# Ledger of designs, part 10: VHH binders against NACHT, LRR and PYD domains-containing protein 10 (NLRP10)

Target 1, 318 residues: NACHT, LRR and PYD domains-containing protein 10 (NLRP10), of Homo sapiens (Human) (q86w26r167to484)
Amino acid sequence: SLVVLQGSAGTGKTTLARKMVLDWATGTLYPGRFDYVFYVSCKEVVLLLESKLEQLLFWCCGDNQAPVTEILRQPERLLFILDGFDELQRPFEEKLKKRGLSPKESLLHLLIRRHTLPTCSLLITTRPLALRNLEPLLKQARHVHILGFSEEERARYFSSYFTDEKQADRAFDIVQKNDILYKACQVPGICWVVCSWLQGQMERGKVVLETPRNSTDIFMAYVSTFLPPDDDGGCSELSRHRVLRSLCSLAAEGIQHQRFLFEEAELRKHNLDGPRLAAFLSSNDYQLGLAIKKFYSFRHISFQDFFHAMSYLVKEDQ
Below, E stands for the ipSAE of ESMFold2; O stands for the ipSAE of OpenDDE; V2 stands for 0.75 times the mean of E and O plus 0.25 times the DockQ between their complexes.

## First folded at step 1 (VHH)

Design v9 (framework vhh_vobarilizumab_d1; at its last look DockQ between E and O 0.04; V2 from the best seeds 0.00; counts 0 for: pae E 8.2 > 2, placed apart)
Fold by ESMFold2-Fast, scan of step 1:
Structure v9 (fold): chain B 318 residues (1-318), chain A 120 residues (1-120)
Amino acid sequence: as target 1 above (318 residues)
Amino acid sequence: EVQLVESGGGLVQPGGSLRLSCAASGFTFSNYWMAWYRQAPGKGRELVAGITSGGDTSYADSVKGRFTISRDNAKNTLYLQMNSLRPEDTAVYYCAAHLRSYGYSTFDYWGQGTLVTVSS
C-alpha cells in the first residue's frame, strides 16, 4: 500500500513519521506486519554514493554490512517512509553525469512508481505545493491531511519539552493567556519555537513580560534571543540585522534552487559562520567518494520557510 | 567526540522510584530521537521507551503507565522517571541516540549503561 501524508510546513509530518518508526520498534504500530521499517529523509538521498537500492539500505541501517539479500527476501514485509518529498534535492551536475541519472530516474521515483520493490509499502510525507510533482508518479494512493495539534496534544508537548514540571506549567500558562499565540501553537513547529524561546528566557533568568502577538513575532523573539552579538574580533563586524539578512538570503536561494543542504563555502559567501549560528543551523559531515564535506541545513524547515518569507518583505521594502 | 553518559542507577526496593539521566555531547542532541533500552541478566536488549525530537513518546507494554521518558534540549539531557519498580525491572539501562536528522548515516550512538537493581 501507498499513503501520502500532506501538510503545511511545521505541521509535524517529520515528527509523525519518526514516531511511527519508534511505535513500530516498540511493537505498538503495525504489529507483525513488517520486518523492517526504513526512514528516508528525502533531502539527504542526494548524498548516496550510488542511486542503488543496496546503498539506500546501507544508509538506512547505518551499516555497510547490513544483510541486504535477507532484507529483500520478503519485499512485502518492508515499509519505506519517504519523509519530505518536497525537499527532494536535484543531484549535482558532476554526480549526475558520472551515474547517468536524471531526477525522473532516481531510486525514490522508481519506488514510488512501483518499478522497484512493487510489493513493499510506502508512506510519503510532503507539503501540498509538491503534490503536482508527486501525483504523476502515483498509480494508487491514500491521502491524509495533517491539521496539527489538538489542545490536549499542545499541553502534552509542553509537558514533554520541559523536564521541570513547574517550568512546563509556567510556559503553558503564558501561552494559554494569549489566544492568538495558543492557536498558533496548533502548528508543532511553532510549539517548538515557542518552547525553545521560553527555555532560553528561563535559562538566562529573564522574566517574560511581553508575549508575541503573531507567528512572525514568535520567530523574531527566538531570533532576538539566540542571534549572536556583534563580532568585534576583526575588521569585519557582524550585526544582528546583517546576519538576519544573510539568513534570509540563504533561505531564499535554497528554496529557489530546491536545496536544503548548504556547503560551508556557501555560508561564507553569505558572511555566515555556521558554528556561531547553531541555534538556526545544523551541520553534518558527509563522505562523498574519497572526500569528506560538511553540509549545513536549517535546524527546522520552519526556519527556512520563515527566513524565506521575510526575504519577500525585504525585497518589497527595497 | 560523541558521548552519552548515563547516571542515576542504583539499588532500590520494590515499589520505589528512580530517575535516570543521560548527558549527551558531541552532536546536535535536539535533532535526534532518543531512547532507553535495558538488558536483564541472561536476556537480550529491549527497547523500553523512546522520544522523538518533537517530544512524542512511546513505551513498551511492560513499563507503560509506570515509566516516563522526557528530554531537555537546552541541557542536552534525556531522562527516564521509573515509578512502581518491580524486581523484573532489574537490568543495565542504556541511553541511545537513533537516526540522524541530517547525516549520511543513521549510525546509532550508545551509552555505557547504568545498573538498576530492584531488590529488598
Scores: ipSAE 0.012, ipTM 0.405, lowest interface PAE 9.0, mean pLDDT 75
Fold by ESMFold2, look of step 2:
Structure v9 (fold): chain B 318 residues (1-318), chain A 120 residues (1-120)
Amino acid sequence: as target 1 above (318 residues)
Amino acid sequence: EVQLVESGGGLVQPGGSLRLSCAASGFTFSNYWMAWYRQAPGKGRELVAGITSGGDTSYADSVKGRFTISRDNAKNTLYLQMNSLRPEDTAVYYCAAHLRSYGYSTFDYWGQGTLVTVSS
């Protein structure tokens, strides 16, 4: 069977997909149904060294000695979770021609079209913007929409996010008094941004007198809270503007090249110090052949979109 | 050099509690999915609990409600809080790490194990 799990950015598609793999591995989800569950991040598949099914299986297992022949004996007992179809990216050095697909994209397309392993189960997560590219590949699919947090789920999220119960109560009270902010927290990714912002304010001893009125204000509040000071010479305000411009430049270049993973060299090209920017950039280790290599991405995909949009404002202001 | 070092095992009475720790080094801990396994004498190794790089957890049915897995990425440490222990929980407990995600239930790195014995 084939299920497409769709929802706007930040609605928890990736979290659900990863949780499903973990729940299967512990025996909680689908006990006895699948011999193997493979999680494939479409954002990360560009890192795959070869575009063959065996190599995909080795990569997913983290083991070049995975028992591929045994795995493939009963394909009906396999589940592939293809996470983030809308985040497929092309190699940084080469842009694909409009009439051709990269070998890695071709491998995923063969799975989706049921040309390879037609009896296996597929779960595909995507944002709706990519459905027109995905729909022609589908033969028969069930579509499921993720709507985000209910009101009680929002309350539970705040309670679990903050270690201190008093902090949780104060943060949730602030959010509940702003209808726009409360409704925005229906999206788990935004809820995380809001909780992080409020925690950062409380850790810095600041009082929240005015709450954000829209998504742009929410991200700006976060940015203002977490932009690092510069310890090396210069004015702190000028240094913060330089860092902001650099983040905007990285995001804009990423959008232009359809890139979501960045090497350290790309950060240096934009004068960014990845470790100091943990509030905006996540670092992740990836296995590339025999080596483990560090890559960066924006902590939330909406940050890349936000900084890209801001690039026009920062350019005109500076 | 990757190391996973378990501690906190020991002898405990039925109904008691233990907290296991796993100190990790030699890799970027926050990017790894972590898990606890156990192996009783003469039996196969079984997955007890897992936690993703993002903090999402899952538990084997036999330990749900009694065990809690957690991680402290600032200290590179994985924990297993074990409450309401039963003689059936007696096993060597292993810390394990996987770089990217679960596929089938193998991991990139393993600890040496810590013994938990539940008896009167």
Scores: ipSAE 0.012, ipTM 0.419, lowest interface PAE 8.2, mean pLDDT 76
Fold by OpenDDE, look of step 2:
Structure v9 (fold): chain B 318 residues (1-318), chain A 120 residues (1-120)
Amino acid sequence: as target 1 above (318 residues)
Amino acid sequence: EVQLVESGGGLVQPGGSLRLSCAASGFTFSNYWMAWYRQAPGKGRELVAGITSGGDTSYADSVKGRFTISRDNAKNTLYLQMNSLRPEDTAVYYCAAHLRSYGYSTFDYWGQGTLVTVSS
């Protein structure tokens, strides 16, 4: 079977995918149907040591000694969850900038096209815009739309986000009184941004005077709240602007090159301090062979999109 | 109930050694990729060392050659031998279990942590 989970950025596709793996592991989901469920984060595929199915399986199993031969004997009992098809990355090596699919991308494409393991089950998550790229690869697929939070779920999220009940109530009240914010909070990722923004404002003793009018305003409010001064310790508006510009540059470069993971060296090239940018960037440590390497990514793809979009505005002001 | 209980932390002088242990219960230990993480004050949590179910090990550059991760599947115990400790190694050390995860922090079981302080 082939299922495509479609949803806009931040709707919770990744969360659902991960939950599926957990539920399977606990026997709650697909009891007896699958011997193995392989969760593949598409943005991380570039980190594979080899562009081979076996390596992918080793990666998913977390063990280089996984019984791959045995696993492959019954492909019909395998489920691959390809999370974030739209986030497939191109190799870091400049030399592979060729217009063609990277070997690692090709590996997944072959899987999706059912050339590799034609009897296995596939669940693919992607954003709507990326469906255009995915559709040609699909023969027969069931499409499921992920819509985000219900009204009840939004309320619950606020209650869970804020540890202080009064703060939660206050934040939710602000959001409920604003149709734009309330609607935006339908998207879990945006809801998080809004909650974080509101929390930040409350902590700073600031009254929310200006209400965002659109998603861009929401992100700008967040950025304005959490944007650190420059590494040089300058708290000037100019320093903040520099950091913003640098984030925009990083995001733009990433989008341009289809990169969503960044090495520390890359951040430095953009004069960014990763740890200081925790509001915008997340870091993960990855095992690459015998080495552990840290990579940065935007906390959410929506941040990268936002900063990419902003990059055009910042350039116009130079 | 899944439990990871760290032990072995404490105060040590620079150049000293400590051995951390993590006792796991409530899950099939041998099926998990195990790891040690640490979090220094004011810093984010970072991966220190990992070990696959098969015994393959990986280390952060900062601890390579000084730290050794090992596991005893029969005892459901994870170890971290820390030698040549430095003040910068001061942190709360966490044991973590990752199901079907190679090199990432997904689906994690976490211990409560044990404090390691390296000070003269």
Scores: ipSAE 0.025, ipTM 0.384, lowest interface PAE 5.2, mean pLDDT 87
ESMFold2 (binder alone), look of step 2: mean pLDDT 83; pTM 0.837

## First folded at step 2 (VHH)

Design v12a (from v12 with T52D; framework vhh_vobarilizumab_d1; at its last look DockQ between E and O 0.01; V2 from the best seeds 0.00; counts 0 for: pae E 15.6 > 2, placed apart)
Fold by OpenDDE, look of step 2:
Structure v12a (fold): chain B 318 residues (1-318), chain A 120 residues (1-120)
Amino acid sequence: as target 1 above (318 residues)
Amino acid sequence: EVQLVESGGGLVQPGGSLRLSCAASGFTFSYYAMAWYRQAPGKGRELVAGIDSEGSTSYADSVKGRFTISRDNAKNTLYLQMNSLRPEDTAVYYCAAQRSFYTWGTPDYWGQGTLVTVSS
């Protein structure tokens, strides 16, 4: 079977995908149907040592000695979850600058087209705009739309986010009284941004006089709250602007080159300190052969999109 | 114990000026947004001016251009400079502190108030 989960950025596709893996592992989901469930983060595929199915399986298993031959004997009992098809990264190799698919991209395309393991099951997550690129690869697929939080789920999220009940109630009250914020919180990723923003304001003893009017304002409020990072004494306004410009530059370059993972050297090139930007960037260590390498990414693709968009505004002011 | 003690109130003629002070103790003053409220006879308590922990200020429309709120974190003191006072400014003025995130008007701590009377 082939299922496509589509939803806007931050609607919870990744969360659902990961939950599915966990539920399967615990026997709650698809009992007896799949022997293996492989979760593939598409943005990480570029890190594969080889553009081979076996290597992908090794990667997913976290073990180069995984019984791949045995696993591939019953492909009908395999489920591949390809999370974030729209985040499939292109290698920065000069030779591949041409309009063609990278070998790693081709690997996934062959899987999606059912040329590789035609009897396996596939679940693919993607954003609606990227669906255009996926559709030509799909013969028969079931499409599921991820809509985000219900009203009840929004309330529950606030309760779960804020450990203090009173704080949760107050934060939620603020959001409920603002149609823009309330609507925005339908998107789990944005809901997190809003909660984080509110929490940050609370910790700083700030009162919000003006509420965001749109999604951009929400992100701006967040950025304003967390730039510079907490714990560093008062950075100058100039420093904040510099960091903002640098984040915009990083995001823009990433989008331009379809890059979503960044090496530390890349951050340095943009004069960014990764660890100090935890509000905006996340980091993970990856095993690349015998080496472990740290890569950074925006905490959410929506941040990268936001900073990319903002890069146009920052350039105009220069 | 948290304490907010207002001072500087009194009788003043229309067009006159007063400076109110609020001495804060028992909490980390620099982490709190501070505000001045007032309650006129027979009326409800209303926000007059607010200043957040970073020094951003807000004013009621009725006092804009006439009143100035400020703070000295080193002295744990909040100020309200009131110029061009009017009879309608007659009220008990309250100092308030707010750390929790909610809209102005829901302070965590209140002072006892100081009376300002504007009369000819």
Scores: ipSAE 0.006, ipTM 0.258, lowest interface PAE 9.0, mean pLDDT 88
Fold by ESMFold2, look of step 2:
Structure v12a (fold): chain B 318 residues (1-318), chain A 120 residues (1-120)
Amino acid sequence: as target 1 above (318 residues)
Amino acid sequence: EVQLVESGGGLVQPGGSLRLSCAASGFTFSYYAMAWYRQAPGKGRELVAGIDSEGSTSYADSVKGRFTISRDNAKNTLYLQMNSLRPEDTAVYYCAAQRSFYTWGTPDYWGQGTLVTVSS
């Protein structure tokens, strides 16, 4: 079967998809149903030089010796999770043109149209704006809208996020006292940002006197907590203002080119030191041919959108 | 050379606690998904708990609520806090690493194991 999970940025589509893989691996989810569950990040798939099914399986398994013949013997026992269809990058389409292929002939296209592995199960996550590109490929699909956390789910999230029950209780109490903040935590991505911010404040011994009033304030509270501290008379590249402007510039350039993965050279172009900005940027090594290459992305999908929006407010005076 | 070295195993009474550690070297720890497996006498290895590079966790039903997996990327160390131990938790516990959580079942690296015995 084919299920499309749709929801706004930050509603937890990626978190849910990754949780499903973990829960399947431990036997909690779909016990005995699938022999293999493959998680495919649409943001990352552009890095795959070959769009052949066996190469996708090798890439997902992290093992060039994956038993492809055994895996494909029972395709009805396979689940593919295609996460972030809206994050399919323009370079992926250019890569297809270099191979003489159109988007309709890509491996992802063939999987979605059920031309390749027609009996496998398929789960696709996307923002609604990308449905115009996805719907023509679908034959029979069930659509599910992710609206976010119920009140009970918010309470459970706070309990699971904080390993210390006292911290969890204090954090949740702070949030519950602000109706606007509590409603914003309906969105799991915002809930994660809020929990991270509160944990950072508690670890630094700070008292939360004033809670944010909107999503912009929430993100700014996170940013102000985790930007590297300035050294007195220290390196200017660690200046909080320079780093903030550079993150906004990177996000704006990325959005303009519909790019979500950045090479280290691109970070240097924006005067960013990726390893020092782990609170905002994550990195992964990817096998590209025989070389291993490091790529960065914003740690949470909402950060790129947030910094892009901020770029209209953070103009550089001459 | 890649190494995963477990420690913290031992003999403990039912209801007791142990904390397992796994020191990792020879690869970029923060980019890997990490997991604990166990092999009980006469059985194959089973996945106990996993934690991805971004900190998301999952647990086998048999240990949920009693065991806690965690990682310290600054120290390149994986942990398993085991509380309320039962005799059926007796096993050799293995640390494992694989590139991301895209698939389970074929870890890239294994440790040598540490024995946990729960008996009265």
Scores: ipSAE 0.000, ipTM 0.241, lowest interface PAE 15.6, mean pLDDT 75
ESMFold2 (binder alone), look of step 2: mean pLDDT 87; pTM 0.881

Design v12b (framework vhh_podentamig1; at its last look DockQ between E and O 0.01; V2 from the best seeds 0.00; counts 0 for: pae E 12.2 > 2, placed apart)
Fold by ESMFold2, look of step 2:
Structure v12b (fold): chain B 318 residues (1-318), chain A 119 residues (1-119)
Amino acid sequence: as target 1 above (318 residues)
Amino acid sequence: EVQLVESGGGLVQPGRSLTLSCAASGFTFSYYAYGWYRQAPGKQRELVAAITEGSTLYADSVKGRFTISRDNAKNSIYLQMNSLRPEDTALYYCAAQRSFYTWGTPDYWGQGTQVTVSS
């Protein structure tokens, strides 16, 4: 069977997908139904050097000794969770960037089309915009929509986000006094941005004078809080503008070329210092053959979307 | 270079009014929040008022008497000071902070303009 979980960026699709793996492993979800459950991050799967089913299984298990033959003996007892179909991207190998090989028969597409392991179960998470690309691959699929946080879940999120209960209460009170902002926090990604911004303000000893009124204002408040300072005052202001433009250009190039992971060299092309920009970019080291290579991504896909949209405004200013 | 230039200070009798101005240059005016601080002789500098695009904050000692405002077209902020008291005598500083919705530690300061309230 095949289930599609869809929801806007930041609605908790990945969190739910990971929780399902844990609940299965503990026996609280689907006991006795699956021999194996595999979690696959579509953002990261392009780092798999060989697009073979066996390599995918080794990667998911974290074990190059996994008993592949036994695992594949009964495919109907397998569940694959394909997280973030909208984040599926082109290979990073420079030799493969030449026109010559863009395999339409990628492993994930073969799984989705039911050409590989047609009896296995699939759970696919995606943003609605990517459904145009996903639906032609699907046969008999069930669709589930993720809506975000209830009022109780928002309160719980604020309580868990802040270390100090007084901070949590102050932050939640500020948000509740603005109906538009409170409703926006129904989206977990927005809720995270708001909590991060408020925490940053409180840690800097600032008094919140006014709450943001829309998503653009929310992201701008976050950006203004966490964009790193320079030592030079006026030069620091110029550096902030240049860094902002550089983040916008990275996001725009990434969206145009469907790239969500960036090498350090790509950051340097955009004059970005990844380690200094941890509030906006996360990094991980990945094993690529014998080499270990550092890749960066926006902390949330909604940041990449936001900076891409903002890139049109930055060009207008200049 | 960021500049904040205050003007409008002077000697005034108690109960009268005075308007301070602060001209800002060297940055995008709308990206900043602004504030007025004052420092009486022998005392610490204290916040008088702060303003974002849509909200204001006032010290309790000036609430109801002082009004902060901004004019984006002139890149200026103002402090309208009514019902002045001798306790308002101080050197008044304009300050700016890159912020949309909060006020905290200013990034930039002006040179100050003297306000003296004396009978």
Scores: ipSAE 0.005, ipTM 0.384, lowest interface PAE 12.2, mean pLDDT 76
Fold by OpenDDE, look of step 2:
Structure v12b (fold): chain B 318 residues (1-318), chain A 119 residues (1-119)
Amino acid sequence: as target 1 above (318 residues)
Amino acid sequence: EVQLVESGGGLVQPGRSLTLSCAASGFTFSYYAYGWYRQAPGKQRELVAAITEGSTLYADSVKGRFTISRDNAKNSIYLQMNSLRPEDTALYYCAAQRSFYTWGTPDYWGQGTQVTVSS
C-alpha cells in the first residue's frame, strides 16, 4: 500500500510519523502486519555513505550488522515511512549545474515508483506545494490530509504544554480572546511557538500588550523573546540584531541550496553559536562511518521559512 | 443518534448554481470538521471540499467554483456550487470528522443528495 500524508508546515506530519512507529513497536498499530517499520527522515538521506538500499536499512536500524538479507526476503511485511519528502537535500556538489537526481534521491524515487521492493508498504509525508513533484512518481496512492488541531485538541495541547494549570489557563485565555492567535494555534507547530512565547513572557513578568496580527508577528514575538544577547557586553540591541541577521543569512543560504542540515563549521561561518540558539536550532549527532558528526537544523521548517523571508527585509535596511 | 442530513440536490443546467446543505445532529457540532464528498456512477468517492474551524480544502476540479461554509449556530454545513458542469454530476455526501489532525476517514456520513447537471 502507498499512503501520502500531506499537510502544511507545522501540521504535525513528523509527529504522526513518529507516533506510528511507536505505536507499531508497542503492538497498538498494525499488529502482525509488519515485521519491520523503517522511519526515513528525508533530510538525513544525504548523510548516507552509499546510495544503496542496504545502506538505508543499516541507517534505519542504527546497526551495520542488521540482517538485511533476511529483511528483504519478505518485502510485503515491510513499511517504509518517508518523512519530509520535500526536505530532501541536494548534495553541495560544486557543479550545481547537474539537473539530474542525486543517487540518493534516485534511491528513494525507485522505492516510491515501486521499482525497488514493489510489495512493500510506503507512507510518505510532504507539504502540499511539494506534492506536485511527488505526484508523477505515484501510480495509486491514498491521500490523507493533516489539518491540525481541533478546538478540543488545542485546549488539550495548552494543558499538556504548561505544567502549571494556572499558567495553562491564562495562556489559553489569552489565545481564545484573540482570533488571530486562536486560528494560528490550529497548526500544532505554531501552537508550540505561541505557547513558548507566552511562557517566556510570563516567566519574564511581561504583560502581553500587543497581540500579533499575523503569523509573521507571532514568529517575531517569539524571536524577540528568545534571541540571546551577545556576550561581548556591547549594546544588547546591536548584538541581537547581529544574531538575527546571521540566522536570516543561514536560513536563506539553506533555502537557496535546499539545505536543511548545517554543520557546526557552517554555523561558525555565520558567527552563530549553536548551543546558545537552542530556541531556534536543534542538533543531532549522526554516525557517519566511524565518525560522529553533529548537525544543526532549524527546530521547524517554518522557522527557516520565516528567517528566509526576513532576510529580504534585513537586506533592504542595509 | 448521530445524523447528517443532506439537502438541496437536484437537476440543473450547465453553468447554473446550486447550494447543498447538511444538517448535523446528535453530537457537539463545533468539535468536528466537515467535508463534502461526491461519487459519480462507476467512479470512486472523492473529496470535494472540507472545512475546519479555520481552514478550507478544495479538490482541484472545483477550486474557484465551489465554496464550503459552516454555521455553528445552525449546526449546518453548506456547499455553494457555481458554474456547474456535467462532470459534477454525482451523489454528494456530507461527512464529519472528529479530529482535525487528519482528514481522510470521516467518522460519520450522510445518506447523500443527488446532483445532476444536464443540459
Scores: ipSAE 0.013, ipTM 0.228, lowest interface PAE 9.3, mean pLDDT 87
ESMFold2 (binder alone), look of step 2: mean pLDDT 85; pTM 0.860

## First folded at step 4 (VHH)

Design a11 (from v12 with R99K F101L T103I; framework vhh_vobarilizumab_d1)
Fold by ESMFold2-Fast, scan of step 4:
Structure a11 (fold): chain B 318 residues (1-318), chain A 120 residues (1-120)
Amino acid sequence: as target 1 above (318 residues)
Amino acid sequence: EVQLVESGGGLVQPGGSLRLSCAASGFTFSYYAMAWYRQAPGKGRELVAGITSEGSTSYADSVKGRFTISRDNAKNTLYLQMNSLRPEDTAVYYCAAQKSLYIWGTPDYWGQGTLVTVSS
């Protein structure tokens, strides 16, 4: 069977996909149905050394000695979760066809088209924008739409995010009294940003006096709270603006070229210190053949979209 | 230096309760998925309860309704509240941290474990 989970940026598609893997591992989801459930992050497929099913399985298992022949013996007992199909897509331009030249994308296309492992089960998550590229690959699929948090789910999220009940109540009260923030928290990714921002403010003993007007202002509030000072320890508004400009440039380059993973060298080229930017960037170590290499990505795709949009408003000629 | 330090284990009678804690340091705790695993003598490690960075929780059927996993991101601490304990819950309990959920059972970081013994 094949199921497509679709929803706008930040609506919890990845959260749901990850919870499904966890629920299968605890035995609560699909008991006895699958021997293996493979979570595939589409943005990471570019890191495969070979565009072969065996390499994908080694990647998912984290073990080059995974028993591939045994795993593939009963393909009907396999589930692949292809998370973020939209992060695999590249803009089509007559002079730029880099995606069409990538055999790694071909492997996922063969799985979706049911040419490879035709009896396995597939669950694909994507933003609606990418459906035009996904639909031609589908023979038969069930579509599920993810709309976001209900009012009850927002309340539960705040209670789960803050372990201190007093802090949870205070944060939710602030958000509930601001119609813009409350509605914005319908999007789980924005809900996380808002909770992180409020936690940062409360830990620094700051009173929330100015409230955001829209999602862009919410991201700006987060950025202003967590943007680090210059390398020499000097804190100035000009230095913070330089770091912001560099993040915007990195995001713009990523969106322009459909890249979502960045090497440390690329961060240094933009004068960015990955470990000091943990509020915006996450890192992961990847085994590439005999070498281990560190890559960075924006914590939420919404951050990359936000900084990219901001790149049009930042002075880039200075 | 990454560390996960468990505490709260001990001897308890059937039907009793225990609360396990796991203090994390050396990484950005709030960005990781956290889990409790256990290992009984002569058996492999099994996933008991997990909590994602977004706060979603899941439990093995054997503990569902009796155990509650929670996290305090401000204190970098993971908890497991264990109620209505049974002799078969006797095991070494391990705290684990995972940056992403590609597969479960291969966490990035493991604690040293804390022993829970349920006996009359």
Scores: ipSAE 0.005, ipTM 0.461, lowest interface PAE 10.6, mean pLDDT 76

